VH-VL binders against ADP-ribosylation factor GTPase-activating protein AGD1 (AGD1). Designs and how they scored, part 4

Target 1, 225 residues: ADP-ribosylation factor GTPase-activating protein AGD1 (AGD1), of Arabidopsis thaliana (Mouse-ear cress) (q9fit8r1to225)
Amino acid sequence: MHFAKLDDSPMFRQQMQSMEESAELLRLRCLRFYKGCRKYTEGLGEGYDADIGFVNALESFGGGHNDPVCVAFGGPVMTKFTIALREIGTYKEVLRSQVEHMLSDRLLQFVNGDVHEVKEARKRFDKATITYDQAREKYLSLRKSTRLDVAATIEEDLHSARTTFEQARFHLVSALSNAESKKRFEFLEAVSGTMDAHLRFFKQGYELLHQMEPFINQVLAYAHQ

## First folded at step 10 (VH-VL)

Design r87 (from r80 with light chain D99N P101W)
Fold by OpenDDE, look of step 10:
Structure r87 (fold): chain C 225 residues (1-225), chain A 122 residues (1-122), chain B 112 residues (1-112)
Amino acid sequence: as target 1 above (225 residues)
Amino acid sequence: QVQLVQSGAEVKKPGASVKVSCKASGYKFTDYYMHWVRQAPGQGLEWMGYINPKSGGTNYHQNFKDRVTMTRDTSISTAYMELSRLRSDDTAVYYCARVPWYYDSSGWFDPWGQGTTVTVSS
Amino acid sequence: DIVMSQSPSSLSASVGDRVTITCKSSQSVLYSYNNKNYLAWYQQKPGKSPKLLIYWASTRESGVPDRFSGSGSGTDFTLTISSLQPEDFATYYCQQYYNYWTFGQGTKLEIK
C-alpha cells in the first residue's frame, strides 16, 4: 500500500494502523516459517553428520590401500567412492549454509529489524500525538484576556509539538513503507535463491556421481560374474 | 475582521487558462491553509485542493491534479488558483476558504471568499 | 472518497416550523481516538458564499442562532432548525472532513 498523500487525518491514521496490522501478521508468518527453516537446516546438519559417519564406516571397512582384504573387496574403487561421498557431504553443508543465510537470516531480520522498527516508530508517534493534541487544546483555550507573553509561549509550544509530531509521523510512515517494500520482493528473492541452492546441490551431486558411474558399472559387472 | 476577497468574474474560451486570486486580511496569512472549492451552477460544492502558504506545499484533488496550480504571494497575503485547459463543465463559482494549519487535512472552512464566477464558453 | 447524502433534496416550510435535514455518510466519520465526528454544516444563500453553522457535528459556530442544532454520530447526522425564521430560507450542505473534504448534494429550504 503506497501512501498517495501524507496529510494527517483520521483516515490516514487508520490506514497506518491497517498497515501495522498487516505487518504484524506477516511477522507471525515469518516466525513460523523461520521455525520451519531452522528445523530443516538442523536436519541437513544431522544428515551431514550421518553422511560422514557412513563414509567413515565405509572407509574403515575398506581397510585402506595396504590391506589385502581391502584389495579383495575392490579397495581402490571403494576409496574413490568414499572420496566422492565425502565431497557430496560438503555440498550438503553448503546447502545448509545457503538456506540459513539466504532465507533464515532474512526472515529474522524482517522480524527483529523492520517490524521492530515499525513498533518503535509507533511508540514515538503515539507519544508525539498526545503532546501535540495537548498543545493544540491549550492553544484553543486561549482567551483574549490572556497575557501576550503567555499566549506566545503556548503558540510556540504548539509549533514545537507539531514539528515533533510530523517527524514521528514521517518515521512511522517510512518504517511502514520499508516493511511493505520488503514484503513484495525480499521474500520472493530469498525463496527463489533457496530453490536455486537446491538445484545446484543436486546438480553437483549428480555430476560427481556420474563421474563414478563407470567405476560403479565395472564393479557391478565384476561382482555378477 | 477576517476577510477573503477574490478577483472578479472571468470569461474564457475552451482550452484557455484562468487564474483566480484570493487576498486575505485580518489574520496571519501563513497560519491557515488556503483551500479552493468550486460550485457549478445549481450544483453542489466540490473541493479542489489546498496550499500551505508558509511552505508553498500543495495538495490537489485527483480530479484536478493535472490542470490546477495553486500558488501564493506571502508579501501581499494572496493565494492564487490557476486552472488550465478549461472546458465548458469548468463553468462555476470558485471559492477560497481557510483552514487552521493545526488541523492539517481534518478541519472545516471558515470563512469563505465571496466567490469568483468563471464562465467557459465558445 | 466518502460520499455524503442529504435528505431531502428540497423542502418547503413556513415561518415558525420545525425543520430537519438529514445527512448520511458512506462510512463512519467518527474518530475513535478522540470520539469526535468530523462533520460540518453550512448555510448558503443565493449569490452568497457558504457560511459555517456547525462543526464537530454538534458545536455551533460563534454567532449562529440557538435555533440551529446538529446531532448524530457515525454515519447519520441531522441539522435541526427549531423555529424557522425568514432569513433561514437557503441551501444547506453537510460536509465531512474525516478524509479530505466532501459535501452533500445540498438541501434547498424554500418558503411554502
Scores: ipSAE 0.737, ipTM 0.887, lowest interface PAE 0.7, mean pLDDT 94
Fold by ESMFold2, fold request of step 12:
Structure r87 (fold): chain C 225 residues (1-225), chain A 122 residues (1-122), chain B 112 residues (1-112)
Amino acid sequence: as target 1 above (225 residues)
Amino acid sequence: QVQLVQSGAEVKKPGASVKVSCKASGYKFTDYYMHWVRQAPGQGLEWMGYINPKSGGTNYHQNFKDRVTMTRDTSISTAYMELSRLRSDDTAVYYCARVPWYYDSSGWFDPWGQGTTVTVSS
Amino acid sequence: DIVMSQSPSSLSASVGDRVTITCKSSQSVLYSYNNKNYLAWYQQKPGKSPKLLIYWASTRESGVPDRFSGSGSGTDFTLTISSLQPEDFATYYCQQYYNYWTFGQGTKLEIK
């Protein structure tokens, strides 16, 4: 990472603050997107339940009666139609699970995992900053009359505090860089995969119903005579 | 030469699951619906459900809807039937069977697999 | 479900006999649009899977001997074996595919 070359400076800290603000804005956008995905997938699940209810009603209407209308509705053409509707319902369930896996789960991981790590790294950085500032004040307070062994201890404490501070700074930069990297290709791939899932859903449904056209025409012809 | 070859016999304990495979050959696997039918010892034939191997769409008889899952792997022309929460009265021979109508679930069964004996005993 | 009832449940006959197995459905399986009966017959020998004999109620599957014939329409169907052979001992099932798939309970044919 090139961030390891940048010295602690007002400009560097401004860059860090900007990245933290960007990560928080992205977290909020991801949470809103996640809630939208949840509503959508719940709607697909409810739609599946409604599909099954509709199919059950059609099957019940067509069965158990010797009337010509009930026979037509309960015949092999109507059975073929209700079977097709059940299969389209399974395509809808596949779509629901794909959106959940590709979008909902990934959005939640970003919010709960990646952004949380940024917050923890910031806490560690703040603590290390306080320790380093305190060690620096002790060092600047040294007098020429200070015992050599006491001065050596204060210098060693300053070196240790500086080392810990630089490690915490690097960890925070790394956490922010990871969050930024995920914006570029993980979410693009997730959205693209979701678009492809929708394409496959509609193509499968179309193909199944298209092959049903002769059966649909049989029902319409019977109803018109 | 259309052929359905099923996995071997299985012995299971109550509460377990079983997954039976059915490998198709001699025809285009994705063009024809695959059904599953079982036969308890000394009993008749009981339709369980089907899978559309092209799309993966399924339809299950009410008696099995809570416990059966039918899947397929189109890359190896194989259908699967998994029955969970097994009971002693699930002891039966399980058959896969094809409907020989192009992309149509409705029809007679030809051919049948050789059958897979599943024994459920404590 | 369309209930399929076969009779008799069991039948014993000699080689050369004519045998008749009946199958009744709880609803008509004749579809008026194509004038076809959605009815099949299967033969199952001990330890083996079912084998298709007849579909559309009366059409023999390829390779089935002409001594097997199917007849009937609507709710009443008959499988006839005109001259029984030793290899014909088996259990016979009718099946409707008009609305889902249901089987008769079977007719066991024993040959002496």
Scores: ipSAE 0.011, ipTM 0.577, lowest interface PAE 8.7, mean pLDDT 85
Fold by ESMFold2, fold request of step 12:
Structure r87 (fold): chain C 225 residues (1-225), chain A 122 residues (1-122), chain B 112 residues (1-112)
Amino acid sequence: as target 1 above (225 residues)
Amino acid sequence: QVQLVQSGAEVKKPGASVKVSCKASGYKFTDYYMHWVRQAPGQGLEWMGYINPKSGGTNYHQNFKDRVTMTRDTSISTAYMELSRLRSDDTAVYYCARVPWYYDSSGWFDPWGQGTTVTVSS
Amino acid sequence: DIVMSQSPSSLSASVGDRVTITCKSSQSVLYSYNNKNYLAWYQQKPGKSPKLLIYWASTRESGVPDRFSGSGSGTDFTLTISSLQPEDFATYYCQQYYNYWTFGQGTKLEIK
């Protein structure tokens, strides 16, 4: 939290550049994370659709009680398998929905709050920088023959442009510092929520399949005999 | 016209100190940063540091930080550069130079002083 | 520190020749927010202090003859003298002021 010297200096410009690079990396990192998470949830959705298709095919293959193919493949056993597989598919859809909700809300809050403020502060700084540099160029071009009223206007414009530039510079530094300080809290919350959603998903799947394991083993043993 | 007039040539022995002056005229001395640059014989230009003449605040290049002191006297519009523990390889022409940017250290140099030759020998 | 490299280190030319001097920085000196290159060129005659020729890479200082021009952007810059005159015998330095102040090693221009 140590304030830089009030003077604009090469040291301060280096610090500014470093913070700007850090903020851009953070923005790119958040966008890449969002894109990766959307691809992940799309994969879960496609997987869910495939699960439902597989279960439907298995049900159709098994047929009804009066179907000789159904009897040959153990009709009631097929029904238990298709019910279990459909329920596991439902757990996957819940996971997909939870990851989308928790991630989307966190990313939108960060982008709409912190990243938006940094973006606007950068735009204001760019405009103020251009205006200040142009005013300086006009001042440096003054000749001894320049009219006094024109010279006075150029000097007043330089002072005003410098004031606006300094205000924009400090606002940008403040916005960048704020964005960095929030990074750790937002990341921990989003990842922790996602990990908890995965924990619940695998726990539910394990419990379902674990209680079915004796039945599966019994059927395998019967088919062997 | 903006002018920077430096003190005369100096001959020093190793281990001594030298203090070069730079008197500004033709502008408000406290509104513009003053820099110091040196040039060894047959060599290029080497930035040494600057002083904010209003506050007296300084920023030194790392190579000089432990041996250089930059000061000013605002009542006579004069900046000073003192280099201590002189060595023979400190033989150079020392320039003061103004940044023509209002209260801003970050620009190019215009004008330069005429230079002060410092010779360190024997 | 941003290292400034000039080429050639010395150059011999005749009156009326077109001369170019190249300056390369170790990193970009273009500040993206104002789209300006933080580069200056100086002329130094023997026994004299450096004199500003060009700032912002291409803007000629007042009183500098039109035969001097600067060009380039980012990391690669050129000083051009379109018609060499006898008074142009000097050493030329580029300088960046983007991040601290560093100078090229100089280009000595000798007139045949």
Scores: ipSAE 0.000, ipTM 0.460, lowest interface PAE 16.0, mean pLDDT 82
Fold by OpenDDE, look of step 12:
Structure r87 (fold): chain C 225 residues (1-225), chain A 122 residues (1-122), chain B 112 residues (1-112)
Amino acid sequence: as target 1 above (225 residues)
Amino acid sequence: QVQLVQSGAEVKKPGASVKVSCKASGYKFTDYYMHWVRQAPGQGLEWMGYINPKSGGTNYHQNFKDRVTMTRDTSISTAYMELSRLRSDDTAVYYCARVPWYYDSSGWFDPWGQGTTVTVSS
Amino acid sequence: DIVMSQSPSSLSASVGDRVTITCKSSQSVLYSYNNKNYLAWYQQKPGKSPKLLIYWASTRESGVPDRFSGSGSGTDFTLTISSLQPEDFATYYCQQYYNYWTFGQGTKLEIK
């Protein structure tokens, strides 16, 4: 939402407040989501460890490449399977890294950077507002009989305060606009990228295992004899 | 202790000029305005003008605007008041006085110098 | 210019007396922004420079005895000496610093 006019109207203030509230709500959502992402990536890591454990167990059961007993019940196919599973494990690590980089880090950046900037800008704006109000009141209290030098000083102070106020207002609006823009584009990219990462993960895994399909079928056929 | 020490008494002829000095001590000279006030014998107090020691800016009373010049030397914390084209009615004690309230260029006089007697006589 | 008018021009009193000096300004010296009266009182002894007694109409300067007090607001102000002491015989001046600087004509306090 682009502010068409930077005025200090009640409507403008209300709009700013609304945007700030929205930003805060989004911050909370991001934090919650971040926690979820962290748990997920942790799980992926644990899953990887479990997968490797399973692979190791299976290899142990096979007794090595030259175990006659293992060969008799499909040893070579099992070896291919363990190799494939290890490779899939590497894909899982890539997925974990992608989720962390594309999603978790961006969420954290939004919270600690963009929303934080809004809060800081608000503080500055509030301070500037108070100073400007004071200067304005003093100016309005000038009398016709007030000394010219005094009046000049008060006018100068008013000008300075007004300038500071306008700058602070501009920064706040800019910070809010930036936060809003990220809501629309950055998160969409992050989420879509994460989806793509998952798709690639499963595609790669599928393709790798699919290459084993003929061997699996052979072993199955043998087992049913 | 804040103190203002003025130069000694002066005797001048009509048409001459007099320059009175006021040395400040005990405070930061440039943070306060220096005012000048005179008092004719047996009369009240008359404000003449002031100088901002920091900028050198001056503001003179209309009655003295064309005859008075206020200056300062910040290196020695001294203010000067020069009055030209002296007349007999300029005979008075001249005071420098600090204005502690500098924010709005207004305030009371504290402290005062000891005064400088200027006598104009033919 | 704001004209300051003191009353009385001269006053005779005895040690221990309560003395009141009034000062009127031709216009208000109360500033609405800070709600302060831009008025001061000075004491001057013969051959000496004026000494600040009161500023902001009612604030006593450091070192000034408690018997001195200032009151008033707007255009009417009063300096009060609750119990006159021998050292208090002097000339007193009110001063406004609201619009430039102007003084009252002075009040000479003499011993009765």
Scores: ipSAE 0.033, ipTM 0.574, lowest interface PAE 2.8, mean pLDDT 89

